# Designs tried in a protein design chat: VH-VL binders against q8ixk2r445to577. Part 362

Target 1, 133 residues: q8ixk2r445to577
Amino acid sequence: FFGMLQNKGLTDYCFDYNPPDENQIVGHQVILYLCHGMGQNQFFEYTSQKEIRYNTHQPEGCIAVEAGMDTLIMHLCEETAPENQKFILQEDGSLFHEQSKKCVQAARKESSDSFVPLLRDCTNSDHQKWFFK
Below, E stands for the ipSAE of ESMFold2; O stands for the ipSAE of OpenDDE; V2 stands for 0.75 times the mean of E and O plus 0.25 times the DockQ between their complexes.

## First folded at step 20 (VH-VL)

Design ff4 (framework fv_axatilimab; at its last look DockQ between E and O 0.88; V2 from the best seeds 0.00; counts 0 for: pae O 2.7 > 2)
Fold by ESMFold2, look of step 20:
Structure ff4 (fold): chain C 133 residues (1-133), chain A 120 residues (1-120), chain B 107 residues (1-107)
Amino acid sequence: as target 1 above (133 residues)
Amino acid sequence: EVTLKESGPALVKPTQTLTLTCTFSGFSLSTFGMGVGWIRQPPGKALEWLAHIYWEDEKYYNPSLKNRLTISKDTSKNQVVLTMTNMDPVDTATYYCAHKTYPGRAFDIWGQGTMVTVSS
Amino acid sequence: DIQMTQSPSSLSASVGDRVTITCLASQRIYTYLAWYQQKPGKAPKLLIYGASRLQSGVPSRFSGSGSGTDYTLTISSLQPEDFATYYCQQHNSYPWTFGGGTKVEIK
């Protein structure tokens, strides 16, 4: 799949990546922002290796979750996807992180007026359901 | 239909504590995404944000008030309460509560406001 | 704190004029910006959120644009009901802050 990754439970919010330094795309958190489709911030690819790629930029970034963390952080993609970069987008829309056994949920970022995707215990909440637009 | 209404005293004396209640209908502050903020406007002057409370019960305050503010909610009563200590004549203003759907959005529905005068 | 510098502080215009109001943020606010209209004795009314998103029920003659630190509200053809004071507001960082306002008056 390729496009804007949107949350079912939130009207018009998409995965968004906007690093402070466009020359350094690694190590910053993925956020949720109002869907707009302009520029390159909101376009992601879901690959056969179960990666969520930020591939509108070279070198390509892949979303990862570091051990013991619940935040989605940009890493460099690798030839073979590391386990911490694998997400299963299921038919019901849940986005499962197999290594942690948790699901991606929309949540408010601490100390901010913004949403972010975070890992949480899996539920049937529409805030844990995602689709490409 | 979402509505909010501010209530509290129209007149307070310097040094007293102001307590304002925002009573609302058409939404629950336990609902995912919801928030209520307080904003004031001195006569003839610009708007000033005071505090915000989110559905998670997370609270944020304007630090310019030097910890004079407390915000709380009672979801069973559909109320948000703002307390401001040590009132001064400079705090004379119209006080608004306002609704916000989702972080990243804006204050889409406002109460009519309540004028509070701080005078000896 | 992020200072919002709004200009002009006032302007006079005629019905049918194109009106532009600007806000300059002291730091990047990542389009976490809203525009409000306020008439005397009334609460503010939301016009624009997300810098460029038109609030439901707001006429399409209102538009917002900008990124980084520079943001603009445009009224493409001013109507009699548009004479009011306009405020921008950032909500990127606490404390959330408003611009000083722009009063739009009949010329």
Scores: ipSAE 0.660, ipTM 0.887, lowest interface PAE 1.2, mean pLDDT 91
Fold by OpenDDE, look of step 20:
Structure ff4 (fold): chain C 133 residues (1-133), chain A 120 residues (1-120), chain B 107 residues (1-107)
Amino acid sequence: as target 1 above (133 residues)
Amino acid sequence: EVTLKESGPALVKPTQTLTLTCTFSGFSLSTFGMGVGWIRQPPGKALEWLAHIYWEDEKYYNPSLKNRLTISKDTSKNQVVLTMTNMDPVDTATYYCAHKTYPGRAFDIWGQGTMVTVSS
Amino acid sequence: DIQMTQSPSSLSASVGDRVTITCLASQRIYTYLAWYQQKPGKAPKLLIYGASRLQSGVPSRFSGSGSGTDYTLTISSLQPEDFATYYCQQHNSYPWTFGGGTKVEIK
């Protein structure tokens, strides 16, 4: 699966990554923003290694969850996907992070007028449902 | 249909406290993603953001006025209240409350505004 | 705080003219930029959100563009009802701030 990763509950919002420096694409938080369909910052791929990969730049970035954190941070992709980069996009639309045993949920970002994907206990909320478009 | 309406005194004396109420319909501040903000505009001047409150009761203030501002909500009444202490003639302005559906979508619906004059 | 520098402060134009208003942010605002139209004695009306998204009900002659720190509102063919004051606003970070406004007057 590839394209815009859109939230079901938070209608018209997609995964978005816009690093401050085009030459340094890792270490920043993935956010949610209005889906625009222009690619680049909103183009992601779900791979056979269970990665959510950001392919707009080389080297390629993969979404990771750092120890003790509930945010999604861009790391470099590895030849073998590390455990903190593995997600399961389930049939019901839930995005499950294997290591933390939590689900990715659309939530409001603190101290800003934006939304972000955060790890939360898995529920049946549409805000935890995702699909590629 | 979303509507908002500001209410409060048209005249306030210097050093007094201004209390404005925003009564709205067509949405609830218990709904995820909803927010209401206050914006003012002195006569013939630009717009100035004052404060914002979200559905989870998180509040933000313009730091230039933070110590004077308090924003609160009564979800059961569909009201948001703004208080501003130690009013001064420079605070004379039209005060607006406005609705936000989601972050990133700006203020899409505004009240008609209420003119507040600060004068002795 | 993020300063929004709007230009020009005023302009005169005729019906049918192409009008361009610019807004420069003192730092990146990542398309968290809205444009409003305000007529005398009325509340502002949202025209554009997300820098380039046309608000429902707004005529297609209005368009927004830009990224980073530079943004533009364009009226492709000015209509009589478009004479008003226009404001940009960033909501990328608190405090939210508005531009100084651009008054579009009839020539």
Scores: ipSAE 0.180, ipTM 0.765, lowest interface PAE 2.7, mean pLDDT 93
ESMFold2 (binder alone), look of step 20: mean pLDDT 92; pTM 0.946

Design ff5 (framework fv_axatilimab; at its last read DockQ between E and O 0.94; V2 from the best seeds 0.84)
Fold by OpenDDE, last read:
Structure ff5 (fold): chain C 133 residues (1-133), chain A 120 residues (1-120), chain B 107 residues (1-107)
Amino acid sequence: as target 1 above (133 residues)
Amino acid sequence: EVTLKESGPALVKPTQTLTLTCTFSGFSLSTFGMGVGWIRQPPGKALEWLAHIYWEDEKYYNPSLKNRLTISKDTSKNQVVLTMTNMDPVDTATYYCAHKLYPGRAFDIWGQGTMVTVSS
Amino acid sequence: DIQMTQSPSSLSASVGDRVTITCLASQRIHTYLAWYQQKPGKAPKLLIYGASRLQSGVPSRFSGSGSGTDYTLTISSLQPEDFATYYCQQHNSYPWTFGGGTKVEIK
């Protein structure tokens, strides 16, 4: 699967990554923003290694969850996907993070008028359901 | 259809507290993503954001008002209340409440506004 | 606070004219920018959100563009009903701030 990763529970919000430095794509938080389909900042790929890959830049980035955190942070992809970069996009649209055993949910970013994907306990909420468009 | 309407006194004396109520319909502040903000506009001047409250009861204020503002919601009544203490003639303005569908969106629906004059 | 410098403060134009209004943010606002139209005695009306998204019901002659700190509202062909005051607003950071407004008057 590839393209815009859109939240089912929201109207027109997609995964969005726009690092301050195009030549240094790691270390920043993935956010949600209006789906626009323009540029490269909303293009992601779900790979056979269960990565959510940001492959519009080189080296390629993969979404990771750092220890003790609930945010999605861009890391470099590795030959073998590390455990903290493995997600299961389930048939019902839920995006499950294997290591934390939590689901990716749309939530408001603290102190911000923005949505972000955060790890939360898995529920049947549409805000935890995602699809590629 | 989303609608909002501001209500409160048209005249306030200096040093008094202004209490404005925003009564809305067509949405609920218990719904994920929803928010209501207050914006004012002195006669012939630009718009000024005052405060915002989200569905999770998170609140934000314009620091320029030096802690004079309090925003609260009553979800059961579909109301948002704004209080502003120590009113001054400089606070004379049309006060608007407005709806936001989601974080990241703009104020898409506004009330008609209520004119508040601060005068002795 | 993020200052929104809107220019021009006023302009005169004729029906059919292309009108451009600019908004310069004192720091990056990452397209968290909206444009509003306001007519005398009326509440502001949302035209554009997300810098370039046309609000439902707004005529296509209105468009928004920009990124970083520089944003533009364009009216491709000014209509009689477009004579009004326009405001930009950032909501990238609190406090949210508006531009000073641009009054579009009949030439």
Scores: ipSAE 0.908, ipTM 0.959, lowest interface PAE 0.5, mean pLDDT 96
Fold by ESMFold2, look of step 21:
Structure ff5 (fold): chain C 133 residues (1-133), chain A 120 residues (1-120), chain B 107 residues (1-107)
Amino acid sequence: as target 1 above (133 residues)
Amino acid sequence: EVTLKESGPALVKPTQTLTLTCTFSGFSLSTFGMGVGWIRQPPGKALEWLAHIYWEDEKYYNPSLKNRLTISKDTSKNQVVLTMTNMDPVDTATYYCAHKLYPGRAFDIWGQGTMVTVSS
Amino acid sequence: DIQMTQSPSSLSASVGDRVTITCLASQRIHTYLAWYQQKPGKAPKLLIYGASRLQSGVPSRFSGSGSGTDYTLTISSLQPEDFATYYCQQHNSYPWTFGGGTKVEIK
């Protein structure tokens, strides 16, 4: 799949990655922002290795969750996807992180007026449902 | 239809504590994404943000008021309450409460405002 | 705190004119910016959110643009009912701050 990764429970919010330095894409948090379809910040690829890739810019980034954390952070992609970069996009739209056994949910970023994707215990909430457009 | 209305005393004396209640309908502040803020406007002056409360019960305040503000919600009554201590004549303003649909959106529906005068 | 500087503080224009109002943020606000219209004796009304998104029910003659620190509200063809004061507001960082306002008078 390739496109804007949208939340079913939040009208018009998409995965967004806007690193402060376009030449250093590693280590920053993925956010949710108003879907606009313009530029390169909201286009992601879901691969056969179960990666969510930010690959419209080089070097390619893959979304990861660091051990013990609940935030989605950009790492460099690797030839074989590491366990912390594997997500299962299920038929019901849930986005399951294999290593942590948790689901990606829309949540408000602490001390901010923005949404971010975070890992939470899996539920049936539409805020844990995602789709590509 | 979403509506909000401010209520509280129109006159307070310096040093007193002001309590304003925002009563709203058409939404619940327990609903994911919702928020209510307070904004004031002194006569003839610009708007000033005071405080915001999110559905999570997380609260944020304008630090220019040096911890004089407390915001709280009563979801069962559809109310948000703002308390402001140590009132001063410079705090004379119209006070508004306003609805905000989601983080990243804006104040889309406002109450009519209530004028509060601080005078001895 | 992020300062929002609006320009001009007031203007007069004729019906049909194109009007622009500029809001300059003291720091980058990443399009977390709204525009409001306020008529005398009334609460503000949201026009634009996300710097460029038109609020439902707002006439299409209103538009917003900008990025970084520089943002603009445009009224493409001024109408008599557009007499009002306009405010920008950033909500990128706490405290959320408003511009000083721009009073638009119809000639």
Scores: ipSAE 0.730, ipTM 0.900, lowest interface PAE 1.0, mean pLDDT 92
ESMFold2, look of step 20: ipSAE 0.699; ipTM 0.894
ESMFold2 (binder alone), look of step 20: mean pLDDT 93; pTM 0.952
OpenDDE, look of step 20: ipSAE 0.869; ipTM 0.946
ESMFold2 (binder alone), look of step 21: mean pLDDT 93; pTM 0.952
OpenDDE, look of step 21: ipSAE 0.851; ipTM 0.942
ESMFold2, fold request of step 22: ipSAE 0.664, 0.684, 0.635; ipTM 0.884, 0.887, 0.880
ESMFold2 (binder alone), fold request of step 22: mean pLDDT 93, 93, 92; pTM 0.953, 0.952, 0.941
OpenDDE, fold request of step 22: ipSAE 0.903, 0.907, 0.904; ipTM 0.957, 0.959, 0.957
ESMFold2, last read: ipSAE 0.620, 0.691, 0.658; ipTM 0.868, 0.890, 0.881
ESMFold2 (binder alone), last read: mean pLDDT 93, 93, 93; pTM 0.952, 0.951, 0.952
OpenDDE, last read: ipSAE 0.059, 0.908; ipTM 0.732, 0.959

Design ff6 (framework fv_axatilimab; at its last look DockQ between E and O 0.96; V2 from the best seeds 0.80)
Fold by OpenDDE, look of step 20:
Structure ff6 (fold): chain C 133 residues (1-133), chain A 120 residues (1-120), chain B 107 residues (1-107)
Amino acid sequence: as target 1 above (133 residues)
Amino acid sequence: EVTLKESGPALVKPTQTLTLTCTFSGFSLSTFGMGVGWIRQPPGKALEWLAHIYWEDEKYYNPSLKNRLTISKDTSKNQVVLTMTNMDPVDTATYYCAHKLYPGRAFDIWGQGTMVTVSS
Amino acid sequence: DIQMTQSPSSLSASVGDRVTITCLASQRIYTYLAWYQQKPGKAPKLLIYAASRLQSGVPSRFSGSGSGTDYTLTISSLQPEDFATYYCQQHNSYPWTFGGGTKVEIK
């Protein structure tokens, strides 16, 4: 699966990554933003290694969850996907993070007027459901 | 249809506390993503953001006025209240409350505004 | 705080003219930028959100563009009802701040 990763509960909000420095694409938080389909900031790929890959730049980035954190941070992809980069996009639309055993949920970013994907206990909320468009 | 209306005193004396109420319809502040903000505008001057409250009761204030401002919501009444202490003639302005659908969006629907004059 | 420098503060134009208003942020605001129109004695009206998204019901002659720190509101062909004051607003960082406004007057 590839394209825009859109939330079902929020109308017109997609995964978005826009690092402040194009030469340093890792270490920043993935956010949710209005879906625009322009590709460079909202194009993601779900790979056979269970990665959510941001491959609009080289080297390629993969979404990771750092220890003790509930945010999605861009790391470099590795030949073998590390455990903290593995997600399961389930048939019901839930996005499950294997290592933390939590689900990705749309939530407001602290101290910010923006939405972000955060790890939360898994529920049946549409805000925890995602689809590629 | 979303509507908002500001209410409160038109005249306040210096050092007194201003209490404004925003009564709205067409949405609920219990709904995920919803927010209501207060913005003021002195006569012939630019707009100034004062405060914002989100559905989860998270509040933000303009730091230039933070110590004087309190924003709160009563979801059951569909109201947001703004209090501003130690009013001064410089605080004379039209005060607006406005609806904000989601974080990342803008104030899409505004009340008509209420003029507040601070004078002895 | 993020300062929004809006220019010009005023301009005179005729019906049919192309009008451009600029808003410069003191730091990057990542398209968290809105444009409002305000007429005398009325509340502001949202025109553009997310820098370039046209609010529902707003005529297509209005458009927004820009990224980083520089943003522009364009009226492709000014209409009689467009004479008003326009404001930009950033909501990338608290406190949210408005530009100083641009009054579009009839020539």
Scores: ipSAE 0.874, ipTM 0.948, lowest interface PAE 0.6, mean pLDDT 96
Fold by ESMFold2, look of step 20:
Structure ff6 (fold): chain C 133 residues (1-133), chain A 120 residues (1-120), chain B 107 residues (1-107)
Amino acid sequence: as target 1 above (133 residues)
Amino acid sequence: EVTLKESGPALVKPTQTLTLTCTFSGFSLSTFGMGVGWIRQPPGKALEWLAHIYWEDEKYYNPSLKNRLTISKDTSKNQVVLTMTNMDPVDTATYYCAHKLYPGRAFDIWGQGTMVTVSS
Amino acid sequence: DIQMTQSPSSLSASVGDRVTITCLASQRIYTYLAWYQQKPGKAPKLLIYAASRLQSGVPSRFSGSGSGTDYTLTISSLQPEDFATYYCQQHNSYPWTFGGGTKVEIK
């Protein structure tokens, strides 16, 4: 899959990656922002290795969750996907993080006026459902 | 249709506590994404943000006024209440409440405002 | 705190003129920026959210642009009802802050 990864429960909000320096891809948090499809900030690829790749810029980034954390951050992609970069996009739209056994949910970032994807216990909430558009 | 209306006293004395009520319709503050903020405007001056409350019941205040402000909601009455302690003549302003649809959006619907004069 | 420097503070223009108003943020605000119109004695009205998105019911002669720290509101052809004061507002960081306003007066 390749495109904008949109939340079912939020009208027109998509995964977005806009680091302060485009050439310093690593270490910043993925957010949710109004879907627009411009500037390549919202294009992601779901790969056969179960990665969510941000590959519109060099070097390529892969979404990861560090142990004990709930935030989705950008790491560099590797030849073989590390376990903390593996997500299962299920038929019902849930996005399951294998290592943590949690699901990606839209939530408000604490102390901020922004939506972010966060890991939470899996539920049937539409805020945990995602699709490519 | 979303509407908001501010109510409270038009005149307060210095040191008194101001209580303003924002009564709204067309949305519930228990609905995912919703928020209500308070903004004031002294006569002839720019707008100043005071406080915001989200549907989660998370609350944020302008740091310069934090220890004087309390924001709360009553979802059963469709109300948000702002209290401001120890009023001073410099707090004379029009006070607005405003609706905000989602984090990342803006104040899309405003009340008409209520003028509060602080004078002895 | 993020300071919003809005310019000009006032301007005079004629019906049909193209008008531009700028806001400069003291730090990057990631397009968490809104533009409001306010007429005397009335509440502000939202024009633009997310720096460039037109609010429903707002005429298409209004547009917003910008990124990073520099943002612009443009009125492509000024109408009689557009004489008002305009404010930008950032909501990237608390406290949320407004620009000082731009009063657009009839020439």
Scores: ipSAE 0.630, ipTM 0.871, lowest interface PAE 1.4, mean pLDDT 91
ESMFold2 (binder alone), look of step 20: mean pLDDT 93; pTM 0.953

Design ff7 (framework fv_axatilimab; at its last look DockQ between E and O 0.09; V2 from the best seeds 0.00; counts 0 for: pae E 11.4 > 2, placed apart)
Fold by ESMFold2, look of step 20:
Structure ff7 (fold): chain C 133 residues (1-133), chain A 120 residues (1-120), chain B 107 residues (1-107)
Amino acid sequence: as target 1 above (133 residues)
Amino acid sequence: EVTLKESGPALVKPTQTLTLTCTFSGFSLSTFGMGVGWIRQPPGKALEWLAHIYWEDEKYYNPSLKNRLTISKDTSKNQVVLTMTNMDPVDTATYYCAHKLYPGRAFDIWGQGTMVTVSS
Amino acid sequence: DIQMTQSPSSLSASVGDRVTITCLASQRIYTYLAWYQQKPGKAPKLLIYGASRLQSGVPSRFSGSGSGTDYTLTISSLQPEDFATYYCQQYNSYPWTFGGGTKVEIK
């Protein structure tokens, strides 16, 4: 799959990665933003290794969640996908993080104007449903 | 209510540097998703996008102006500044600043514009 | 660069007419297309974004449609206040570019 990864419940919001420096793509949080497809911020690839790649730059970035965290952070991709970079996009649209056994959910931060993808206990909420557009 | 107002000189001599200031209210450029852009319109002609800047200080420029443009912001003053070097009579236009919400939105609120004439 | 070819460059129509303005992009823009109205001496006003989404406060007689490279602004029943120049603008890829404009004159 390649394209914009959109949330079903938070209509018209997509995974977005906008690092502060075009030459420093690792170590920053993935956000959700209105889907637009402009520039390179919203194009991701879901690979056969179950990675979500930000591949508009070399070296390529892969989304990861570190142990004990619930935020999606950009790391470098590796030849063999590390377990913390593996996500299962299931038939019902849920995006399951196998290592943590949690699902990616669209969330609004309290006292914030922002939306972010976070790991949460899996439910059948449309805010945990994702598809490529 | 979102408002924007352009300020700067009405007359500029060829080769001089133009500095335009957009002063706005009703939003902050420190807020997620906010942006301000600059667009110009020569008399009787179509609109031309020049540049814009987003809340995280990401900047985009029209490459056709050959690195003549610099955009910056001062979030504490609610201002965005555009500078354009080496002005030429063909740069005579009305210059607008406009609000943009990132992503997925176009320029939804515009300033009234300021006419800049480049003449000796 | 994506060129936006807007047609017609001008048109005359009567109050109550359906008016259609088209923009052709030189490559796919994936509905990242806006329409603006500009009256003489005034700044442009956003009518439509995302090809078909009506901006708040814009009368429902305005609508947008299209996909791929072909996009249309429709005014279902032209009113006297709709005398203006209309511009399309793509925001799919940099540089963002505008069409050449369509001047709508009421007969």
Scores: ipSAE 0.007, ipTM 0.549, lowest interface PAE 11.4, mean pLDDT 86
Fold by OpenDDE, look of step 20:
Structure ff7 (fold): chain C 133 residues (1-133), chain A 120 residues (1-120), chain B 107 residues (1-107)
Amino acid sequence: as target 1 above (133 residues)
Amino acid sequence: EVTLKESGPALVKPTQTLTLTCTFSGFSLSTFGMGVGWIRQPPGKALEWLAHIYWEDEKYYNPSLKNRLTISKDTSKNQVVLTMTNMDPVDTATYYCAHKLYPGRAFDIWGQGTMVTVSS
Amino acid sequence: DIQMTQSPSSLSASVGDRVTITCLASQRIYTYLAWYQQKPGKAPKLLIYGASRLQSGVPSRFSGSGSGTDYTLTISSLQPEDFATYYCQQYNSYPWTFGGGTKVEIK
């Protein structure tokens, strides 16, 4: 699966990554933003290694969850996907993070007028459901 | 259809506290993502954001006025209340409440505004 | 705080003219930028959000563009009902701030 990763519960919000420096693409938080379909910042791929890859830059970035955190941070992809980069996009649309055993949920970013994907206890909320468009 | 309407006194004396109420319909502040903000505009001047409250009761204030402002919601009444202490003639303005569908969106629907004059 | 410098403060134009209004942010606001139209005695009306997204019901002659710190509102062909004051607003970070406004008057 590839393209825009859109939230089911929100109207027109997609995974978005826009690092401040195009030459340093790792270490920043993935956010949610209005779906625009222009590629680049909103183009992601779900791979056979259960990675969510950001393929618009070289080297390629992969979404990771750092220890003790609930945010999605861009790391470099590795030949073998590390445990903190493994996600399961389930048939019901839930995006499950294997290591933390939590689900990715759309939530408001603290101290910001913006949405972000955060790890939360898994529920049946549409705000925890995602699909590629 | 979303609608908002401001209510409160048209005249306030200096040093008094202003209490404004925003009564809305067509949405609920119990709904995920919803927010209501207050914006004011002195006569012939630009707009100034005052405060915002989200569905989870998170509140934000303009730091220039933070110590004077309190925003609260009554979800059961579909109301948001703004209080502003120690009013001064410089606070004379039209006060608006406005709706935001989601974080990351703009104020898409506004009340008609209520004129508040601060005078002795 | 993020300052929004709007220019020009006023302009005179005729029906059919192409009108351009600029908003410059003191720091990057990542397209968290809205444009409003306000007529005398009325509340502001949302025209554009997300820098370039046309609000529902707004005529297509209105368009927004820009990124980083520089943003532009364009009216491709000014209509009689478009004479008003226009404001930009950033909502990238608190406090949210507005531009000083641009009054579009009849030439």
Scores: ipSAE 0.857, ipTM 0.944, lowest interface PAE 0.6, mean pLDDT 96
ESMFold2 (binder alone), look of step 20: mean pLDDT 93; pTM 0.949

